VH-VL binders against q7z443r523to685. Designs and how they scored, part 40

Target 1, 163 residues: q7z443r523to685
Amino acid sequence: TSLNMSTHQLTITVNVTSLEKSLIVSIDPDSPLLMTLYLGFQYQPNCTHFHLNITLPKDKVWQKDEEYTWVLNPEHLQHGIGTYYITAVLSERQEGAQQTPSLVSVITAVTQCYYWEIHNQTWSSAGCQVGPQSTILRTQCLCNHLTFFASDFFVVPRTVNVE
Short names: E, the ipSAE of ESMFold2; O, the ipSAE of OpenDDE; V2, 0.75 times the mean of E and O plus 0.25 times the DockQ between their complexes.

## First folded at step 22 (VH-VL; framework fv_levilimab)

Design Vq3 (at its last look DockQ between E and O 0.60; V2 from the best seeds 0.66)
Fold by OpenDDE, look of step 22:
Structure Vq3 (fold): chain C 163 residues (1-163), chain A 122 residues (1-122), chain B 111 residues (1-111)
Amino acid sequence: as target 1 above (163 residues)
Amino acid sequence: QVQLVQSGGGLVQPGGSLRLSCAASGFTFSSYGMSWVRQAPGKGLEWVSGIYSGGSTHYGDSVKGRFTISRDNAKNTVYLQLNSLRAEDTAMYYCAKGYHWGRGSPDYFDYWGQGTLVTVSS
Amino acid sequence: DIQLTQSPSSVSVSVGERVTIDCKSSQSVLYSSKNYLNWYQQKPGQAPQLLIYWASTRESGVPDRFSGSGSGTDFTLTISSLQAEDAAVYYCQQYYSIPYTFGQGTKLEIK
């Protein structure tokens, strides 16, 4: 979904139905810009009231698709099952990147890392965590054991409001 | 006008150390990433290291643990500390400006320094 | 790491002729409709200079006889009408993934 970002901020609404999965938020601008994301649970956050925040693009990445991606692990979503709100406050466009209109694409997905538990004959996520380098294109799995790993990936329906 | 003026380098024995400097002007240095790229004599280009405007760093595998990139925004200068030098480190070293403004990743290089020759030989 | 392979490694062409240099990446460098692939020109005894960025955008001051094309893993630098001053080594470079990598270079000589 592409949005016209003529305004100063946008709000992403995501319904989280599992506390065991990570939420991937991808905000892809048509041109480089600086933004701060604020996370809120059951309320719309702002710069003074939020649970967690991040500034994008990330100040260190290994691949370009990581620059505007926010990985929210279960510990970041510990507030409970329900509606989470992410307010993105735009700062400045990068020099030389002035475009009109400005567009931003937003994608939200949930994912988790799994391995086959032989004894129980089931997939387990025990000892595994989705890494911070995960994106919409790939899942980084960080596990404290060695085994055959897999991941699930689901695009989460969301509502984006431009304010 | 953007300018990158390099200094340092020279002849050093294996295991020795050198520090390269690249003084920048003509742009808001603190808002851009910087990189070092080297070129062995008669060979192609190799990215060596990069530093974000915020100070985060990356290194090529061939230099990890031996080279250190840093910056002094007050002096508009990026540095490359070369330790434990090897013969294969012999090259012309170029500093290069990152293109993206802001949080300034050391992305594609729109401006280059004049180069500094590093020769590692016994 | 992403490997870039250029072809040819060297070429000799007469003034006024068309020249094409190919660059193939081991992985796609395309993301969000942008190709993170650049072309540089390096003349003898000089530092490299940026020619093309994002695969097809000419850097300011670059003559319009230079053009870049391609997407994903296959890219081409084209000089529509070669000039004597175009004798140089040309490099493609990706900055999609760390470490940034260059092609091995293509030496362009004038007949």
Scores: ipSAE 0.784, ipTM 0.905, lowest interface PAE 0.6, mean pLDDT 92
Fold by ESMFold2, look of step 22:
Structure Vq3 (fold): chain C 163 residues (1-163), chain A 122 residues (1-122), chain B 111 residues (1-111)
Amino acid sequence: as target 1 above (163 residues)
Amino acid sequence: QVQLVQSGGGLVQPGGSLRLSCAASGFTFSSYGMSWVRQAPGKGLEWVSGIYSGGSTHYGDSVKGRFTISRDNAKNTVYLQLNSLRAEDTAMYYCAKGYHWGRGSPDYFDYWGQGTLVTVSS
Amino acid sequence: DIQLTQSPSSVSVSVGERVTIDCKSSQSVLYSSKNYLNWYQQKPGQAPQLLIYWASTRESGVPDRFSGSGSGTDFTLTISSLQAEDAAVYYCQQYYSIPYTFGQGTKLEIK
């Protein structure tokens, strides 16, 4: 994963190598920022051309560390294995007379929920999905069965200043 | 001149219902989350429920399934429907304005209403 | 649920003195360099009023004698030169995690 930054906009690139894993994009701004993320497969998206978008912070969270986390499940990544681009368009909300430049850190991770399927004696993801309360530090697994669970993470931290 | 004016309290039997209202003025109501916080007589504060500017809701464990928070942005009003009331729901109920720049979350509370008393007694 | 424990439960202090009130959280409320913890003042017969947000930022119109400090799980409200009008119950409140919770309160009386 990598970042390309310009004023009030940044680009995150992620190489997806599995159609079964979920992508977690975590943004950690040093001040409250409203932003819209656009997803594109094999092209840089913008506000008029994208496969999927999200506005952060989210409309509903249970913990504050979820506010700037985008969970992209396999259904969202249906366009294939390869390079996905995320364009984050940052918006400054009115909160005072002056704003200072903000530092924005970006972490991406790939994760998947597994359970031990005793019948086949293997780990399986069937009936499980990565939930919206997931972050780069933990995976929420939403499953239709109660068994042993595991998840994998691969994390690439980045830091960007925003003017 | 932020103002939160509450109404709708009173005496109710266990198992009964009430609807509390909180009329807001002096700010752009539709951009902010709202919460209800209660205080039993002589006791501390308990967060009851919150609603985001976009309408998403959260409830405290003690009221989940019994209380419903809602908002009417055209009337600048937030409501709390209290159903299946119990004696332990007796409290002063406050509405409170959230102040979060992002999505209008019903978090920390910079302005509070005057309170309305709900008494649940047989 | 995050539990907040305040100490002392009550305190009696003379005008002009310094008082501290502690709030301990059962879990960290720190994220992204911010502590999601507020302090409120509630005078008898009145609704609470916000004093401090993000653990240490004074709300507009709050006198300089009120200050907040601490991080993670341990927080302190300090009144540096007590005034008679400061007699009240003080609450800490976390808004890091649902459900939002308050400390049990600290009653401040003037001797």
Scores: ipSAE 0.562, ipTM 0.821, lowest interface PAE 1.3, mean pLDDT 83
ESMFold2 (binder alone), look of step 22: mean pLDDT 91; pTM 0.936

Design Vq4 (at its last look DockQ between E and O 0.53; V2 from the best seeds 0.66)
Fold by OpenDDE, look of step 22:
Structure Vq4 (fold): chain C 163 residues (1-163), chain A 122 residues (1-122), chain B 111 residues (1-111)
Amino acid sequence: as target 1 above (163 residues)
Amino acid sequence: QVQLVQSGGGLVQPGGSLRLSCAASGFTFSSYGMSWVRQAPGKGLEWVSGIYSGGSTHYGDSVKGRFTISRDNAKNTVYLQLNSLRAEDTAMYYCAKGSHYGRGSPDYFDYWGQGTLVTVSS
Amino acid sequence: DIQLTQSPSSVSVSVGERVTIDCKSSQSVLYSSRNYLNWYQQKPGQAPQLLIYWASTRESGVPDRFSGSGSGTDFTLTISSLQAEDAAVYYCQQYYSIPYTFGQGTKLEIK
């Protein structure tokens, strides 16, 4: 989903239905742009009231698709099941960036890493977490054991408000 | 006008060390990433290392653990510390400016230094 | 690592003729409608100079006869009408993934 950004702020609304999965948030501008994301649970966050924040693009990536991706692990989502709000406050455009039109693509998804637990004959996520290099295109799985791994991936319905 | 002026190259024996410097001017140095790219004699270009404006670093596999990229924003200078040098490290080393203002990833290189020759030989 | 393969490795062309240099990547360097592929020119005894970035955007000061095209894994640098001063080695480079990598280079000579 692409949005025409005529303002300096947007709000993303996401319903989180599991506390065991990671939330992937991709906010990709049409040109290089600094932005700060604020996370809130059951309220719209701002620069003075939030649970967690991040500045994008990331200050270290291995692939370009990571630059404007925010990985929220279960520990970041321990506030409860319900509606999370992400407010993105746009900063100045980078030099050489196109000024108009200003488009931003927003995608939200949930994912988790699993391995086959032979004894219980079931998929388990124990000892595994989604890594910070995960994107909407790939899941990085970080586990403290060596087994065959898989992941699930679901696009999460969202509402985006441009303000 | 953007300028990158390099220094610190020379001849060293295998196992030796060198420190390369690249002094920048003509742009807000602290807002851009920087990279080092090398070229062995008669060969192609090889990316060696990059440093973000924020100080995060990346390295090519061939130099990991031996080379260290750093920057001094107060001096508008990027450095490359070359340790445990090998014959295969012999090359012209170029510093290169990253293209994007802001978080300053060491992206594509719109300006280059004049190069510094590093020769590793017994 | 992403490998870039250029073709041809060398070419000799007369002034005024059209020249094309290809660059193929081992994996796609396309993301969000941007190709993270650049072209550089290196003349003898000089540092490389940026020609094209984002596969098709010409750097400021670069003559109009230079153009870049392609997407995903296949890219082409074109010189529409070769000039004597265009004799150089040309490199493609990707910065989609760490480590950044270059093609092996294409040596362009003037007949």
Scores: ipSAE 0.799, ipTM 0.907, lowest interface PAE 0.5, mean pLDDT 92
Fold by ESMFold2, look of step 22:
Structure Vq4 (fold): chain C 163 residues (1-163), chain A 122 residues (1-122), chain B 111 residues (1-111)
Amino acid sequence: as target 1 above (163 residues)
Amino acid sequence: QVQLVQSGGGLVQPGGSLRLSCAASGFTFSSYGMSWVRQAPGKGLEWVSGIYSGGSTHYGDSVKGRFTISRDNAKNTVYLQLNSLRAEDTAMYYCAKGSHYGRGSPDYFDYWGQGTLVTVSS
Amino acid sequence: DIQLTQSPSSVSVSVGERVTIDCKSSQSVLYSSRNYLNWYQQKPGQAPQLLIYWASTRESGVPDRFSGSGSGTDFTLTISSLQAEDAAVYYCQQYYSIPYTFGQGTKLEIK
């Protein structure tokens, strides 16, 4: 059989205002799509110039809402405060069928894990990290200590048409 | 015509081992995830383990650390290695095909094998 | 883990009657407008067979008398006009979250 391979892309812009918060990027395609996301700080990335990438859907998840979610921790965002660009390169492997338009919804959020530091009576993030099972719906907190924990969450929804 | 043909069951002592096989035909085996589901005599269904098309694996809590799922795409076969068997592992074991084509987590189970009985008894 | 509770546990009915089987999930299985909830039929001595996927979509070759409904946490399988061959155990199954889990089953007998 013959294959017709094509690619489409879109750009997501995120303004990062804190080096302590994690960025969650959730893609919600209206049909299953294979895609690669590329991250760039203050430039639009592509497949040959980027800081980080990920292939979606993930090759192992514990819950369906993780499947098209990219978790970017402060260590991934240490390039600075400012504008990050994400280029999503969408692939549809077509075998004899006409390509159809796909709708892709994008939601971004920032979150951070906190614990109560009893000595200073303040919330702290030391020893805690946002985990890879985090999604728009929940924050996974991975900590090296046992204390009372909380997280915050700000959502920036986007919807784009890819054709 | 999708077929899943199972083999490898039998009687084994507690602490023993067995290897179950499930030979697939009628679909592009390498593009689909596979799972094992078991049913103790007179009981309901329990998902045991799954393997993604890309080779990633998951296990149910009752078998984690004792069972190993694997696949051989050249032979269109999925395996379940059962180690450190207990009486509670006595069941009919089914292999099942996930419906999702390609990369990503398995979906609903559209085709099932005939089942193979594993009996763990001293 | 997501627990699925079916009701009733068993039912004995006559041919031509309508039967409903409920499945309650301990957590929502809805994501992206899709419910990750299936229904399977297991006849005596046989492997399970898929009836309904995505809560309400009938698998190819399944008679129209079978229908699924519900969303989120509450789901129903309906058999609108029972036939003798429908005697079986019916299971709901979620595949939203690992480990995948099944309901305890509902045994349907024909009087």
Scores: ipSAE 0.602, ipTM 0.832, lowest interface PAE 1.2, mean pLDDT 84
ESMFold2 (binder alone), look of step 22: mean pLDDT 92; pTM 0.943

Design Vq5 (at its last fold request DockQ between E and O 0.57; V2 from the best seeds 0.73)
Fold by OpenDDE, fold request of step 23:
Structure Vq5 (fold): chain C 163 residues (1-163), chain A 122 residues (1-122), chain B 111 residues (1-111)
Amino acid sequence: as target 1 above (163 residues)
Amino acid sequence: QVQLVQSGGGLVQPGGSLRLSCAASGFTFSRYGMSWVRQAPGKGLEWVSGIYSGGSTHYGDSVKGRFTISRDNAKNTVYLQLNSLRAEDTAMYYCAKGYPYGRGSPDYFDYWGQGTLVTVSS
Amino acid sequence: DIQLTQSPSSVSVSVGERVTIDCKSSQSVLYSSKNYLAWYQQKPGQAPQLLIYWASTRESGVPDRFSGSGSGTDFTLTISSLQAEDAAVYYCQQYYSIPYTFGQGTKLEIK
């Protein structure tokens, strides 16, 4: 879903149903711009009231698809199961950016890393976490052991309000 | 009006060290990423290292742990510290200006320094 | 790492002729409708000069006879009417992924 970012901010509403998975938030503009994302649980956050924030694009990436991706691990979602709100506030257009209005594509997904636990004959996420380089295109798995690995990936329904 | 003026380099023995400098002018240096690109004699271009406007750094695998890129925004200068030099490091080294996408990522290079020759030989 | 392979490695063409240089990437450098691919020209004894960025945007000051096309993994630099001063080595470069990588270069000679 793409939105015209002619307004100052947008709010993403996501229902988190598991605390065992990471939430991937991708807010990709068609033209480079600076934005600050604020995370809130059961309330709409702003610049003065939030649980966590990040400025995008990231100041260091290994691939371009990471620039406008926010990886929220379970520890970032420790507030509980329920509705999370992400307010994206536009700061300014980046130097050298196009002058046309920005079209922003918003995608939210949940993912986790798994390994095959031989003893229990089941997939487990123990000792594994989703890495910060994860995007909607790939999951980076960071595990403290070596086994047969896999990952899941689900697009999460969301609502976006433009203000 | 944009200029990148390089200094440093020269002949050094294997295991030695050199420090390259690149003085920038004609643009808001602090807003742009910078890179070093090298070219061995008669060979192609190889990206060596990059530094964001904010100071984050990246390195090519061949130089990781040996080379260090840094910048002094007050002096509009980017540096490359070359340690533990090897014969295969022999090349013309260019500093290059990036475009300021991704909060000053190196990206592609619209301006280049004149180059500095580094020769590693016994 | 993303590998870029140019073709041909060398070519000799007469003035006024059309020249195409291809660059193939080992993986796509397309994201969010942008191709993270640039083209450079390097004349003997000189530093490289930027010709094209975003695969098809011509750098300021670059003659109109130079154009870039392609998307994803296949890119082409075209010189519509070769001039004597175009004798050089041409490089493609991707900036989608770290490390940034260049093609091996294409040496263009004038007949």
Scores: ipSAE 0.868, ipTM 0.939, lowest interface PAE 0.4, mean pLDDT 93
Fold by ESMFold2, fold request of step 23:
Structure Vq5 (fold): chain C 163 residues (1-163), chain A 122 residues (1-122), chain B 111 residues (1-111)
Amino acid sequence: as target 1 above (163 residues)
Amino acid sequence: QVQLVQSGGGLVQPGGSLRLSCAASGFTFSRYGMSWVRQAPGKGLEWVSGIYSGGSTHYGDSVKGRFTISRDNAKNTVYLQLNSLRAEDTAMYYCAKGYPYGRGSPDYFDYWGQGTLVTVSS
Amino acid sequence: DIQLTQSPSSVSVSVGERVTIDCKSSQSVLYSSKNYLAWYQQKPGQAPQLLIYWASTRESGVPDRFSGSGSGTDFTLTISSLQAEDAAVYYCQQYYSIPYTFGQGTKLEIK
């Protein structure tokens, strides 16, 4: 889903239904853009009022699909089940800046890492976390033990507004 | 016109150190990522290290822990500090300008320095 | 690491002939409709020079006889009407995943 960034700002609305899964927010701009994302629970955040922020593209990646991906773990989402808002504010580029708006694509998904707990014969997430190198293409699982593990991945509905 | 002028190579004993320099002109140096690529005699190209415009670094496995890439934006210069040198490090070392402009990871290398020879032998 | 394998390792051809050089990647370098692959030319005693990026886009100043094609894991550099000055070693390079890697090179000689 491609969107126009004509006002240097857009807002992503996503409904979080689980406090145990990580939220993956992937932005895929058609040109290299510098942007800051702000997170708000049940309100639209801005640069002075937010729970958490990130600057994209990331300062260090190992693979190109990581550059415009924000991983929001359960601790970032402990404000509650409900509507989260993400305001993306792009920065004016000096060299090679475009006067026309840039196009971006936005995908939101949830994911969780599991391991097989043999004593209870169940999948558990204890001791495993979704890592910061996770993207819509792959989930990085960071576990404090050496067992068989798996992950799930579900694309979730979101609304994007350009302001 | 983009130019990358290299210096700092030479002959060094195993276990020794050198610092390679690459002076840049013709572009806004502070806004581009830079890399070092080496070529052993008669061999192909090997990416050695890269540095983002914001200063974050990456290293190839063969040099990790021994080499340090750095940049001085006031001097428009990227450096590669070569420590604990081995015979296998003997190569022509090229600095290369990454594309595109910005804080993201470099893509391809649009401009290259002239190369600096490093020879490690006793 | 993503390994790139070029073929042939060397080729000797006459001026005016068509030459193809293949590059095969151990993993796809296609993401978001872009192929993260470049081609470089290196003449004896010189630094490499960029020819092609995004698999098929010619760098400014590169003659029209050079073209790139392919997607995903299989890529080709074509020289449609070889000139004497095209004698060089040609390398493909992926820039999708760290460490960035190069093919082993293809030496092109003129008969």
Scores: ipSAE 0.689, ipTM 0.879, lowest interface PAE 0.7, mean pLDDT 87
ESMFold2, look of step 22: ipSAE 0.606; ipTM 0.838
ESMFold2 (binder alone), look of step 22: mean pLDDT 92; pTM 0.945
OpenDDE, look of step 22: ipSAE 0.830; ipTM 0.920
ESMFold2, fold request of step 23: ipSAE 0.593, 0.602; ipTM 0.832, 0.831
ESMFold2 (binder alone), fold request of step 23: mean pLDDT 92, 92, 92; pTM 0.945, 0.946, 0.948
OpenDDE, fold request of step 23: ipSAE 0.848, 0.858; ipTM 0.933, 0.938

Design Vq6 (at its last look DockQ between E and O 0.75; V2 from the best seeds 0.00; counts 0 for: pae E 2.1 > 2)
Fold by ESMFold2, look of step 22:
Structure Vq6 (fold): chain C 163 residues (1-163), chain A 122 residues (1-122), chain B 111 residues (1-111)
Amino acid sequence: as target 1 above (163 residues)
Amino acid sequence: QVQLVQSGGGLVQPGGSLRLSCAASGFTFSRYGMSWVRQAPGKGLEWVSGIYSGGSTHYGDSVKGRFTISRDNAKNTVYLQLNSLRAEDTAMYYCAKGYHYGRGSPDYFDYWGQGTLVTVSS
Amino acid sequence: DIQLTQSPSSVSVSVGERVTIDCKSSQSVLYSSKNYLAWYQQKPGQAPQLLIYWASTRESGVPDRFSGSGSGTDFTLTISSLQAEDAAVYYCQQYYSIPYTFGQGTKLEIK
């Protein structure tokens, strides 16, 4: 969903229904925007009250689709099943750019890495994590064993508010 | 006006070392990523290394482990330390400015230095 | 690594003619409706100069006879009404993923 960001803040609301899946938050601004995202469980976070934060675009990426992607693993979502809030605060614009309202698209998804457990003939996630290079286009799986892997990917409902 | 002034090239023996420098002016240096691109005589362009505005670094496969990129924002200068030089490292080395502002990675290269020749020969 | 293959490797043409140079990428460089592909001109003894970015956007000061087109994996630089000063080597470059890579170059000569 695209939004016109003529203000300095937006809030993303997402319901987490699984303690085993990772949350992917992808933001796609029209222009290069420096922003800080704050995570809150069942409250709207700000710069002084939050569980986790990140500054986007990331300082080290290998592909452009990683720059505005936040990967939240189960350990980051340890506060429980329920509603998580993400407040995105704009910091600064590209030097020399005109003040033009920016369009920002937001996609949220959940994903999980699996491997085939031969003995039980079933899929398992034990020893596998969704890696930091994951995006809405691909899931990076980091496992402590060498087996056949797969992942799922589900776009989830979210609400975005502009302030 | 954006300017990139390079220095530090020369002739070295195999296994030797050099440090290339690129002094920048005409833009807010600390806000942009920088790269080194080389061109062997009669050959095409090869991206060698890049450094983001936040200091994160990347290297091409042919130089990983031997070359080190760094920046000094107080001096508006990016460096490339070339160690364990080989004959195939002989090239013109260009310093290039990325377009992307802020924490973003280097993008396409809108300004280039004039090049510094490195010759590795015994 | 994303490999870029240019064709032709060289071309010799007359002033006033139309020239096309192709660049084929081993992987798509399209993301969020943007193609992460640039074109450079390098004259003898000079550093490369940016011509086109985002596959089709002309850099400031570049003559209108230069244009870029294509999407995904297939890209073209077109020079309409070639001028003598256009003799150079032309390179495409992807900036979608690390390592950033260039095509092998296309040498354009004036006949």
Scores: ipSAE 0.456, ipTM 0.782, lowest interface PAE 2.1, mean pLDDT 85
Fold by OpenDDE, look of step 22:
Structure Vq6 (fold): chain C 163 residues (1-163), chain A 122 residues (1-122), chain B 111 residues (1-111)
Amino acid sequence: as target 1 above (163 residues)
Amino acid sequence: QVQLVQSGGGLVQPGGSLRLSCAASGFTFSRYGMSWVRQAPGKGLEWVSGIYSGGSTHYGDSVKGRFTISRDNAKNTVYLQLNSLRAEDTAMYYCAKGYHYGRGSPDYFDYWGQGTLVTVSS
Amino acid sequence: DIQLTQSPSSVSVSVGERVTIDCKSSQSVLYSSKNYLAWYQQKPGQAPQLLIYWASTRESGVPDRFSGSGSGTDFTLTISSLQAEDAAVYYCQQYYSIPYTFGQGTKLEIK
């Protein structure tokens, strides 16, 4: 979904149905920009009222698809199952990025890392966490044990409001 | 006019250290990432290290743990501290300006310094 | 790491002729409709100079006889009509992934 970013901010609404999975938020602007994302649970956050925030693009990445990706692990979503709101506030355009209108594509997905638990004959996520380098294209799995790993990936329906 | 002026190269023995400097002018230094790229004699280009506008750093595997990139925005200067130098570190070292403005990563390089020669030999 | 392989490694061409240099990446450097690939020219005794970025955009001041094309993993630098001053080594560089990497270079000589 592409949005016109002629306004100063947009709001992403995501319904989180599991506390065991990580939420991946990908914002793909048509041109480089600086923005701050604010996370809220059951309310629309702003710069003065939020649970968590991040500034994008990230100040350190290993691949370009990470620059405008926010990985929210279960600990970041500890507030409960329900509706989370992400308000993205545009800070500034980068030099040379003056095209109008500006477009932003937003994708939200959930993912988790799994391994096959031989004893229980089931997939388990115990000891595994989705890493911060995860994107909508790849899942980074950080585990405290060695085994065969897999991941699931689901695009989460969301509502985006431009304000 | 963008300018990158390098200094600090020279001859050093294996295990020795050098500090390279690159003084920048003609652009808002603090808003751009910077990189060091080296070229062994008669060889190709090798990216050595990069520093974001915000100060985050990356290193090539061949120099990790030995080289340190840093910047002083007040002086518009990027540095490369070369420690535990090896013969294979012998090269022309170039500082390079990243193109990306903002929280800029040192992506591609639109301006280059004149280069400084580092020779590691016993 | 992303490896870039250029071809040919060297080429000798007469003035006025068309020259193409290929650069192949071990994995795609395309993301969000942009190819994170640049081309540089390095003349003897000089620092590299940026020619092309985003695979096909000419840097300011670069003659229009230089052009870049390609997408994903296959890229080409083209000089439509070679001039004497174009004798140099040309490098492709990817900036999609850390570490940034260069091709091994293509030495272009004038016949």
Scores: ipSAE 0.839, ipTM 0.925, lowest interface PAE 0.5, mean pLDDT 92
ESMFold2 (binder alone), look of step 22: mean pLDDT 92; pTM 0.948

